VH-VL binders against a9jty4. Designs and how they scored, part 30

Target 1, 144 residues: a9jty4
Amino acid sequence: MAKKRDSPKLIKIKDAIKLINQEVSLIGIVLEQREPKQCRNNDWICTLRIIDDTYPSPGLTVNVYSRTLEQLPQIKNHDDMILFTRIKMQTFDSGKRVNAACSRWVSSFALFEGEDLILHADEDTSAVFVWDGTDAPPASILAK
Below, E stands for the ipSAE of ESMFold2; O stands for the ipSAE of OpenDDE; V2 stands for 0.75 times the mean of E and O plus 0.25 times the DockQ between their complexes.

## First folded at step 18 (VH-VL; framework fv_teclistamab)

Design p6 (at its last look DockQ between E and O 0.74; V2 from the best seeds 0.00; counts 0 for: pae E 3.9 > 2)
Fold by OpenDDE, look of step 18:
Structure p6 (fold): chain C 144 residues (1-144), chain A 122 residues (1-122), chain B 108 residues (1-108)
Amino acid sequence: as target 1 above (144 residues)
Amino acid sequence: QLQLQESGPGLVKPSETLSLTCTVSGGSISSSSYYWGWIRQPPGKGLEWIGSIYHSGSTYYNPSLKSRVTISVDTSKNQFSLKLSSVTAADTAVYYCAREPYNYIYGYFDYWGQGTLVTVSS
Amino acid sequence: SYVLTQPPSVSVAPGQTARITCGGNNIGYKSVHWYQQPPGQAPVVVVYDDYDRPSGIPERFSGSNSGNTATLTISRVEAGDEAVYYCQVWDSSSDHYVFGGGTKLTVL
């Protein structure tokens, strides 16, 4: 039984970029989404740039891999937020630059649409709270 | 600054084997971030990829040339080489070596040698 | 085999904008790279990954890619821009690097 490795705690992008070759969980605002591309192994890749309050433009590049186009993030709005779970921090350009890989095997993502959502990440529980601006209590989403 | 330089005979007889070497300077061929490729260009014609090699020796070739092409790497000399067997006049071209940044989706060639003309003639 | 189609030639006056197209089936799902080859010289990448520009390449050079067509745009064309331009992709189906036929850009 593969010990379900505990999901990493949510961290800020500024800290994530220091954790090369480690798996991290983080949340960010999508700044840019590139058109999906087909990989050499026939998988698909979607490249996103994400930012948070600690890491401004141009943001962190995250490569999301999937078997099908439909499984890739569908960014609709410029203010969309995305939660990544267990993405691997990497280097490219001979170690000069940092990016992250969201693999179809290990990683996951959740997309949150709209400006009206306030996300609160609990660093201790790795829980994300979503508030829609109403009098309703925030909904908790557990990062898998 | 990274530099690539092709070397080898400029004349090869038909049916013989074309042999070229690319010497890399200003960078290590053993980097995990790059493949190393050969591209050729017949006079007045377009570019044709021949093949590429990783420092480990892993290769991939143009399907149309695969049966005749061998690319090798010598990490100790910081070189990689091309052999093209059974050459004909159609193999007359300027041959370029180039660096190929590695990624999962695509590749391109960011640094090129100056190229060397190889003429196949009796 | 995957084929990239380029116009054989494009002519522009100095200061004008040149557009060189590269056609390919669903090329938008491929990363397109562009090379400039001056006469008697080796190719130099001017645009990679559809629209990224290497250091040292002027901002006059830009790329786009969508659908079945990638485009290299050269604004404010100069005499020194006269060259043959090639588009290039990786074809995952055949594990093959494919170049376009090249476009001769003439500056009038």
Scores: ipSAE 0.570, ipTM 0.829, lowest interface PAE 0.8, mean pLDDT 91
Fold by ESMFold2, look of step 18:
Structure p6 (fold): chain C 144 residues (1-144), chain A 122 residues (1-122), chain B 108 residues (1-108)
Amino acid sequence: as target 1 above (144 residues)
Amino acid sequence: QLQLQESGPGLVKPSETLSLTCTVSGGSISSSSYYWGWIRQPPGKGLEWIGSIYHSGSTYYNPSLKSRVTISVDTSKNQFSLKLSSVTAADTAVYYCAREPYNYIYGYFDYWGQGTLVTVSS
Amino acid sequence: SYVLTQPPSVSVAPGQTARITCGGNNIGYKSVHWYQQPPGQAPVVVVYDDYDRPSGIPERFSGSNSGNTATLTISRVEAGDEAVYYCQVWDSSSDHYVFGGGTKLTVL
């Protein structure tokens, strides 16, 4: 088709928390995960808390929605990384807290096992990050 | 400060209709953030949810009571009401109104009225 | 319909830790909320969504939920904690709120 979609622009969590009601793309280390819950409409939700170098505390809560339990992110190790694409920044608790929503319609995610490459993409994303586990950093992910 | 206050007759005869009103003060019943619920507790027994209402008039009810329950809202008076028809002695309970944070994922009751005892007896 | 099971009573000495359980099939997939009801008073939520505390609830109240059991933990129990405690969930299969039967906490 004549219109090609560009790669997602990543931003840091410190900047994302200022962009209420906007869609952002970001990467973070999964610090906490809550057990999956079934929603009232029989969808599933998994709640993660993620951090990056700009926002190590308290971290950003991200609610990830899916049709089935098996489609939720499967966090295997502490310190796994997750890339979110087009998640919506929101306020919660009467505007006192900020979280994000990873919807099953417009958003997507990809998991990375520590330094290993993990390709976990769905139809709503055209971007992946590659890292080969050597001393050479991947583009834009690791900078020493 | 948000307060909920139940009002209505404390004695109702069998087969009649129990009718209660909850008056909300220090907050708005028209807030998009909340449902408004009724919960009851027979003396010495546990809690039972009756139903909840949104300010638009949308309701949901405990399936075991649904055939006898009507919950309504009057936003101009900042009130919501409970009617329970065809009561028996088993409907004797303390009746609470409560605020329920609006949520498609989960729900709980974060503010409760003091409760009002309704006795069903002839 | 979905059933929540609580022990009818728990007794602890002042300053000790009380643990109140709420059992249910796959309750770990549900958000569990806990209410304190002192004698003659209305319930007050002390923990919601398994782990979270409302503003004004002391940190000695905490919750956990996994598998088939949710637990309310009250550390450094005080005489003022004496109450009946209820757990509550939403049951999506029957579209209603379910409360446990309540646990009477007695402070010796």
Scores: ipSAE 0.230, ipTM 0.698, lowest interface PAE 3.9, mean pLDDT 84
ESMFold2 (binder alone), look of step 18: mean pLDDT 93; pTM 0.949

## First folded at step 19 (VH-VL; framework fv_teclistamab)

Design q1 (at its last look DockQ between E and O 0.71; V2 from the best seeds 0.57)
Fold by OpenDDE, look of step 19:
Structure q1 (fold): chain C 144 residues (1-144), chain A 122 residues (1-122), chain B 108 residues (1-108)
Amino acid sequence: as target 1 above (144 residues)
Amino acid sequence: QLQLQESGPGLVKPSETLSLTCTVSGGSISSSSYYWGWIRQPPGKGLEWIGSIYHSGSTYYNPSLKSRVTISVDTSKNQFSLKLSSVTAADTAVYYCAREPYNYIYGYFDYWGQGTLVTVSS
Amino acid sequence: SYVLTQPPSVSVAPGQTARITCGGNNIGYKSVHWYQQPPGQAPVVVVYDDSNRPSGIPERFSGSNSGNTATLTISRVEAGDEAVYYCQVWDSSSNHYVFGGGTKLTVL
């Protein structure tokens, strides 16, 4: 019986930054995307700055790694949201600052376009409910 | 404050081996956050990276110089060294040692020695 | 081999803005670093990772990088800014640190 690796619970950024060297799942609004860069090992990196209501400034820097440029997050709008699953919280600048790493092996991400209001994050199921502004029931997205 | 200082002979004969040492003070060469590099500059010319070393002894070299270059580290002395074999007049340059911050993306050289001129002449 | 191209010289009057370019194929996908080298001195990093400024470097120094060109901008140029400036990248294809040819900034 493959031990169902308990999917990390979705947490707010203010709590995530306290969990150094741990894997976390979180959702945020993309505030900034830096130009993608090719790493020394030929992987690609995209650096995002994301915020939520608990951490509006300065935001959390997330480094997203991929094998190809095309596999990096394609942020189209300033209000896009991104769900990260199992990103690793880290420190840099001699421990003074916190960032996160979204690895191609362990982590995943999902992009949501527009000002979709996250209505509910189920801590138990790691389900995210997204409201698309319509009267339709919110769509449930399970963080895999 | 971190300081790097190059030392070695200022004159080397053709076909001999150029040997330099960089002494690091104000910081540990054994830090996991840094590589240690050599860069040279011929008189009136630009900068050329020679190679870099990690405190573990892991090295990477300029491909054009790889066959002639050996970089080593002595953590007990807080030093790292450069050997360049079979030198010619083309190897006449100011040689700099430098610290190289290591991150996932790229390295640069944030601290430099003052440089030492090495002249290759008979 | 990857090549970085810089103009050999740039001249500006005091108080004006100097712009030094560094050209390279898809350099925007690389991290560009800039060094200032005064005459007879060792290089000093003035901009790293495209646009970051080390402690002690004046805010007059800024960097940008996109497409095929990185630019070092020096605003309100002073006589003390006269130096040779080098751009530098890592080339992953050849595992090589590459420097530009250098640009001599003259303050008129």
Scores: ipSAE 0.640, ipTM 0.836, lowest interface PAE 0.6, mean pLDDT 90
Fold by ESMFold2, look of step 19:
Structure q1 (fold): chain C 144 residues (1-144), chain A 122 residues (1-122), chain B 108 residues (1-108)
Amino acid sequence: as target 1 above (144 residues)
Amino acid sequence: QLQLQESGPGLVKPSETLSLTCTVSGGSISSSSYYWGWIRQPPGKGLEWIGSIYHSGSTYYNPSLKSRVTISVDTSKNQFSLKLSSVTAADTAVYYCAREPYNYIYGYFDYWGQGTLVTVSS
Amino acid sequence: SYVLTQPPSVSVAPGQTARITCGGNNIGYKSVHWYQQPPGQAPVVVVYDDSNRPSGIPERFSGSNSGNTATLTISRVEAGDEAVYYCQVWDSSSNHYVFGGGTKLTVL
């Protein structure tokens, strides 16, 4: 009975912004991070602005929620990469703009220091591979 | 245009209950987007939040006043109300009602009534 | 209980820039809101969530928040800006709204 769950397909930010109220997976470069804020219910939020080659301006705002401050993404460098899995695309600002929510329950993220990594997607963008520049074969990060 | 208007007696005797009503016009109190709050200001002093209510009846209160405060809502009249029991001269203040945007992250008061002075005196 | 500290008064000449501070421990982790209250009038929100202006508020009102200090900045101050200014946060540890003591802006 235990079947492999279909991983959400990795898509580009330009396509993600059209998929309102849908869960998507995407990867981007972190350009900005707002200082973390404590929410009314003692949860934490940080707000990122990310870009990819298809959407370099204005970028996509992603709100990341956690129970604790240390569980938020810890952006070290201005060009760190982040992979989001199952984030919800939303409208805000009276429907004028699009952002995404990375929830505590259904979403996840992974941070990558780009200096040591080479990212490659297959032709249909159904998998992303990470390679560290060694002779080792690339590893898929969407199937895990 | 959205308006909030406080109403109620301007004079209250010590030990009695202060009772105010805020009438909302130009908008619905039943909106899922907003809480509705009471804030007071003693003459020449600063602002003090009293409490807030959601249209479902859910409330939260300033801990320093909680034992004496009841806030209620009447959606059929588009109104919410404040009762403050056992008043003393220290409760003399201008009382404001205000709209509070509903937000899981933060809260503030984006529309205020003009305020009504309530004096506690014999 | 969380405490917000504001200077009691600030005086500036017309056309100059006024800066009103709101101090609090780790206030940078809180969303700070600012209200203008002219004499005898109800407060009006001029900045919310640190740096956002409501519709109808002139762009010469701006806000910032970092570390232990939030600041309301009013550029090209006019006589009509004379008011008391309050900062406000939600304190999630005690579950209540906290206002600063207010800063009276006097336009010389």
Scores: ipSAE 0.496, ipTM 0.780, lowest interface PAE 1.8, mean pLDDT 86
ESMFold2 (binder alone), look of step 19: mean pLDDT 93; pTM 0.947
ESMFold2, look of step 20: ipSAE 0.476; ipTM 0.770
ESMFold2 (binder alone), look of step 20: mean pLDDT 93; pTM 0.950
OpenDDE, look of step 20: ipSAE 0.567; ipTM 0.822

Design q2 (at its last look DockQ between E and O 0.57; V2 from the best seeds 0.51)
Fold by OpenDDE, look of step 19:
Structure q2 (fold): chain C 144 residues (1-144), chain A 122 residues (1-122), chain B 108 residues (1-108)
Amino acid sequence: as target 1 above (144 residues)
Amino acid sequence: QLQLQESGPGLVKPSETLSLTCTVSGGSISSSSHYWGWIRQPPGKGLEWIGSIYHSGSTYYNPSLKSRVTISVDTSKNQFSLKLSSVTAADTAVYYCAREPYNYIYGYFDYWGQGTLVTVSS
Amino acid sequence: SYVLTQPPSVSVAPGQTARITCGGNNIGYKSVHWYQQPPGQAPVVVVYDDSDRPSGIPERFSGSNSGNTATLTISRVEAGDEAVYYCQVWDSSSNHYVFGGGTKLTVL
C-alpha cells in the first residue's frame, strides 16, 4: 500500500521565513527571475523572487535547481504564479537573510500562467484552487 | 574587520619549494561559509588562481598547478598555507591569499591580503 | 580551457561613463565577478554575481551579463577609478577559476 504521502500543507511566506531548515510548501507570485546559471557541479540554478499578500516586500528568494536548463521554471509573465512543494528554508549572509532551495530530489514546482488566474490555497485541505474568472467552480489542483 | 596577511620568504631558488602562510584575523578560518584561496600575479601580468581550501582540509587546485601545489589549513592558528614545489622563474609573482564565500555557488574572492612578492632566482 | 577576453585598455574623461567588457562563450550562464586593482595594490571586488555590489562600493559601479558578454559599467568616472579591472568566473568543465586578462582604465 503506497503510503499516501500527505500533501504538505501550504503556508504563507511570512510564516515560511520563520521555519529555517524546514521543508515547506507555498505559493507565490513571481516578481523576479534571474538568468539561469550553471552551478559548479554542472547542475543549473534559477533564482526567483516570489511574493504573496503576507510578504509583498522584499519577497522570498527561491533557488531552483535542476539537471538541465529545460527543467527550470519558464517564467513568461510578471504575474505568473508558482507553487513550490517541499522547498527547504535556509539562511544566508551569516544568518541575516532568508532564502529557500527547491531541490531536484525533494522539491517540486508548478507554474501557473495567466493574469486572470486567482489561486486560493486552502490552509485546511492544502488544495490549490484555480479560478479562471468565470462562474464555473474553481478547479482543484492537487500538488503532486 | 577581517584581515588576511601573507608571510614567507620573498626569494626562492629554482627547483626549491615556495612556502607561504596566510594569517587570518578579525574572523575565524573555521567558518562554514567560506573557502580560503591563493591567487598569484606575475609582474605586469594578470591574475591566476592557484587553489582553495576548506577548514576541514578539503582542497581543490588549479589543474595546471595541481601536481606541484599543496594547500593546508591550521585552524588552531587561524592560518592556511601554500606550498609550491619545483619552482622556476615562471613562478615569480605576487601571491595573494583571499577569502572565498561558499554560499555563493558561483565563487568569488571578497577579502584579499596585500600580497607578497616571491622571486624565483638563483 | 575556458577563456575570458577583455580589452587591454579603456580611456574615459572624468565624469563620463566607462564600459569594460568581458567576453566568454555562453558567459551569460556563468556568474561573473569584477575586481578593481589599483596600481601596486591588491584586487578589490566591485561587482559580484553579475550585478550585485558589495557594501562600500559606490553605486557608480554596476554590472550586467548576457549571452557572450559581461559588462562592468562605471558611471561618472573619477580619477580614483583608474585601475586594472578583471572579470572572473568559475568553469565547471575544468573546475577552474578563470580570470580575464584585465583592462586598464585610464582617466584622461
Scores: ipSAE 0.406, ipTM 0.789, lowest interface PAE 1.1, mean pLDDT 90
Fold by ESMFold2, look of step 19:
Structure q2 (fold): chain C 144 residues (1-144), chain A 122 residues (1-122), chain B 108 residues (1-108)
Amino acid sequence: as target 1 above (144 residues)
Amino acid sequence: QLQLQESGPGLVKPSETLSLTCTVSGGSISSSSHYWGWIRQPPGKGLEWIGSIYHSGSTYYNPSLKSRVTISVDTSKNQFSLKLSSVTAADTAVYYCAREPYNYIYGYFDYWGQGTLVTVSS
Amino acid sequence: SYVLTQPPSVSVAPGQTARITCGGNNIGYKSVHWYQQPPGQAPVVVVYDDSDRPSGIPERFSGSNSGNTATLTISRVEAGDEAVYYCQVWDSSSNHYVFGGGTKLTVL
């Protein structure tokens, strides 16, 4: 079993881009999704561009890896929200750009459809409830 | 500037082994971000990948040729080589060596040698 | 055994736009690379990873890839663009590189 980790603390994208080679957890609105690609080892990748209120432009590029196409984030609407846990911040283009990697070994994500799901999480709550894209009940992430 | 040059016999008898060497100049074969590949083209026909090698010696081959092909590397000479055994007239082609940028998603061939024609004839 | 299908030839007048297609099942999920081969010469990569252009390749060469079709687009075609063009992918199911059959571009 992997060593247990403390519950992740969410940070803002503006702060995350300063933490090169570090694992961060963050939440953002998906602004763009590029078409999925198949990797050489038959794994899958998709590339997302996400934003939050601290970093609405140009946004943060996140590369998401999975074993199957169906396990990639299935973005339905223009304001779907995604929570990333333990994604690695990295430099790109000779240090001129920053992106992140959501690996299938150490990272995870949870996808929230539509704006209405996020409204309660933004205001007057001691916990953020997250769905992992399954029919399982939402899980709290602020309390863990 | 990086250059690749094929060398070896231009005529090989049927059933014998085709043997070619690619010499890399203007760059190191020991690059961590590149494989080194062999591609062939029968006269008037299309391109066929034969196989590729990493500087550590790790190889992968076209499944249609795998039983007859060996690719090797000599980092001290900045060279890699192709051997294709049991050749027939169908193996007559221009043989190219090429540098292969790669990552976990894709690979392609960004620098090619000029090619060398190998004819299989008795 | 993944198959890439290209038309055998395309003809275009100088100054016009040539579009060369590369068909394959779900090719939009693959990274497509394009090579120019002038008569009697080695291939030269002109587009890689669907739409990226190596240094020294003019901007009039561009690429796109979605669904079952990748396309190499050459705008303002010149006589010097006359060549055979090949597409290429990696087939992850059989672990080998696949080339299309080639398209001869003729500039009339």
Scores: ipSAE 0.576, ipTM 0.797, lowest interface PAE 1.3, mean pLDDT 86
ESMFold2 (binder alone), look of step 19: mean pLDDT 93; pTM 0.948

Design q3 (at its last look DockQ between E and O 0.60; V2 from the best seeds 0.51)
Fold by ESMFold2, look of step 19:
Structure q3 (fold): chain C 144 residues (1-144), chain A 122 residues (1-122), chain B 108 residues (1-108)
Amino acid sequence: as target 1 above (144 residues)
Amino acid sequence: QLQLQESGPGLVKPSETLSLTCTVSGGSISSSSYYWGWIRQPPGKGLEWIGSIYHSGSTYYNPSLKSRVTISVDTSKNQFSLKLSSVTAADTAVYYCAREPYNYIYGYFDYWGQGTLVTVSS
Amino acid sequence: SYVLTQPPSVSVAPGQTARITCGGNNIGYKSVHWYQQPPGQAPVVVVYDDSDRPSGIPERFSGSNSGNTATLTISRVEAGDEAVYYCQVWDSRSNHYVFGGGTKLTVL
């Protein structure tokens, strides 16, 4: 498959949380995924909590929207990595907390399974998974 | 301190129009965070949502009642109203107005009026 | 239309735990809200969005939702908890709020 755009420039989560109402691209380890919900208009949402080496606590909450349940990120392992492209940084809880929205219109995501690191996930915390973001692999959309 | 109060006739004849008004005090009906809903409860039975309105006048209705229901809002009086046409004995119920927090995922009713019994009888 | 099923009644002794269920096809994909209606009074929301508690509702009220069943749990039940409890969802297919039939909680 041919790509028509430059590789995304990734930033660290610590920097992304300062860019309220702006679109960012970032990569992180998925620590949690909330059970999917059906939206009022028949779209679907799931909520992820992700971390990187610069922001291991409390993590960044990302709300991911799709047309169908099957198009949501299909997290297989709790240490899987996800690349987000053009997600929008937002505030909530009276401005006290920051999250991000991965819309189905302008945003995208790609999953990377952490199979080489499975042993670390089984016996340790996500703190041992560090990605600096400067060597990001080519993005693709999974769950197809 | 938010209060909702239903008002209107407690007795309505069959085939006529039931008309109720909800007066909101201690808060503004023009808030962007809320819809305003009508829910009814026949005596000894469960709750049934009738419809809801946003302060702009935008409405949505229970599909089973939609052909007979009109909900309207008067922001200058901080009120919203219910009209249910062509009533029968089956429309006898306690009618509640309620505030409805709303987003793209869910909606629910966080403040309710005390309710008013409307009886449909000859 | 989407159907919510609640048991008609539940009885528990004071100080014990009451569990009130709300059944529905794939209800775990919906946000479930719970209302307490004491005799002769308007409903009061006690849990919203499955497990969130409004300000002023004691922590002994809690909720969960997974698969085909949502559950309202009331620990350390008091006589003042006697009421009818309703669950509620939005049905996105029919664009309609749906309430369960209600569960009468009796403390004895």
Scores: ipSAE 0.565, ipTM 0.786, lowest interface PAE 1.3, mean pLDDT 85
Fold by OpenDDE, look of step 19:
Structure q3 (fold): chain C 144 residues (1-144), chain A 122 residues (1-122), chain B 108 residues (1-108)
Amino acid sequence: as target 1 above (144 residues)
Amino acid sequence: QLQLQESGPGLVKPSETLSLTCTVSGGSISSSSYYWGWIRQPPGKGLEWIGSIYHSGSTYYNPSLKSRVTISVDTSKNQFSLKLSSVTAADTAVYYCAREPYNYIYGYFDYWGQGTLVTVSS
Amino acid sequence: SYVLTQPPSVSVAPGQTARITCGGNNIGYKSVHWYQQPPGQAPVVVVYDDSDRPSGIPERFSGSNSGNTATLTISRVEAGDEAVYYCQVWDSRSNHYVFGGGTKLTVL
């Protein structure tokens, strides 16, 4: 019987930063993307700074790891939103600062483009809905 | 405040082994956040990385020096050491120990010792 | 082996802006760090991870990295900025820390 892996609950960044060494899922607006870098183990890393209404400053730094450069998030617009699933909250700078790691093994991300995209997180279902501003029902995005 | 201090003989004969120790104060060498490195600088020349060590004893060496270099750590003394065998005049340099922050893209040295000159001469 | 190329010297007048370049193949995909070494002293990191600045380092020091060139910029140069500056990266292919040849900054 495949243990139904409970879909991780989406949380706000203000709460995520309190959950050190835990895996969390969250949505944020991409504020900054650093140029991709190659890691010592030949993986690639992309560092993003994301915000939400609960944590507009300074934002959460998320390190996204991938095997290839092409698998990294490609942020095109300043208003792009990104959904992270099962990223690990961490500390750095001797515990003074918080960041998160999106690993290629455990974590996933989904990028949403467009100025008119309103993401609603259903607190009950942990489902993310994308609304394009039309009369069409919001599309449910299942975090793969 | 973290301080690193190199110690050892300032003169070594050719073919002998250069031996230096770095004493760390104001912080623990056993921290999981840092490697500890050796860098040298020949007189009037640039910087050359020799090697680095983690508190567990894991080491990384400059490939060009790997066959002659041994770095060790003594957590009980809060020290780490460098041995460079079969020295020649080309090994004459100021030797620095330094702290290396650990991360996935890590690779810089944030705290340095004052350096110690080691001269290889007969 | 991976090589970092720096100009041997840069001269600037006080109050002007100094730019020190560090060239390397696809250096933009590497994290570049900069050290200041005054005469007879140990190096001090002034910029790390391309553009981050350690506490205690003046805002006059900034860094950028893209393509094949990283740049250390020192604005409003002071006499005390006269030193040799080194760029440094980690080369994952050779598992090697690589330093540039150093650039002597002279304040005229």
Scores: ipSAE 0.400, ipTM 0.788, lowest interface PAE 1.2, mean pLDDT 90
ESMFold2 (binder alone), look of step 19: mean pLDDT 93; pTM 0.946

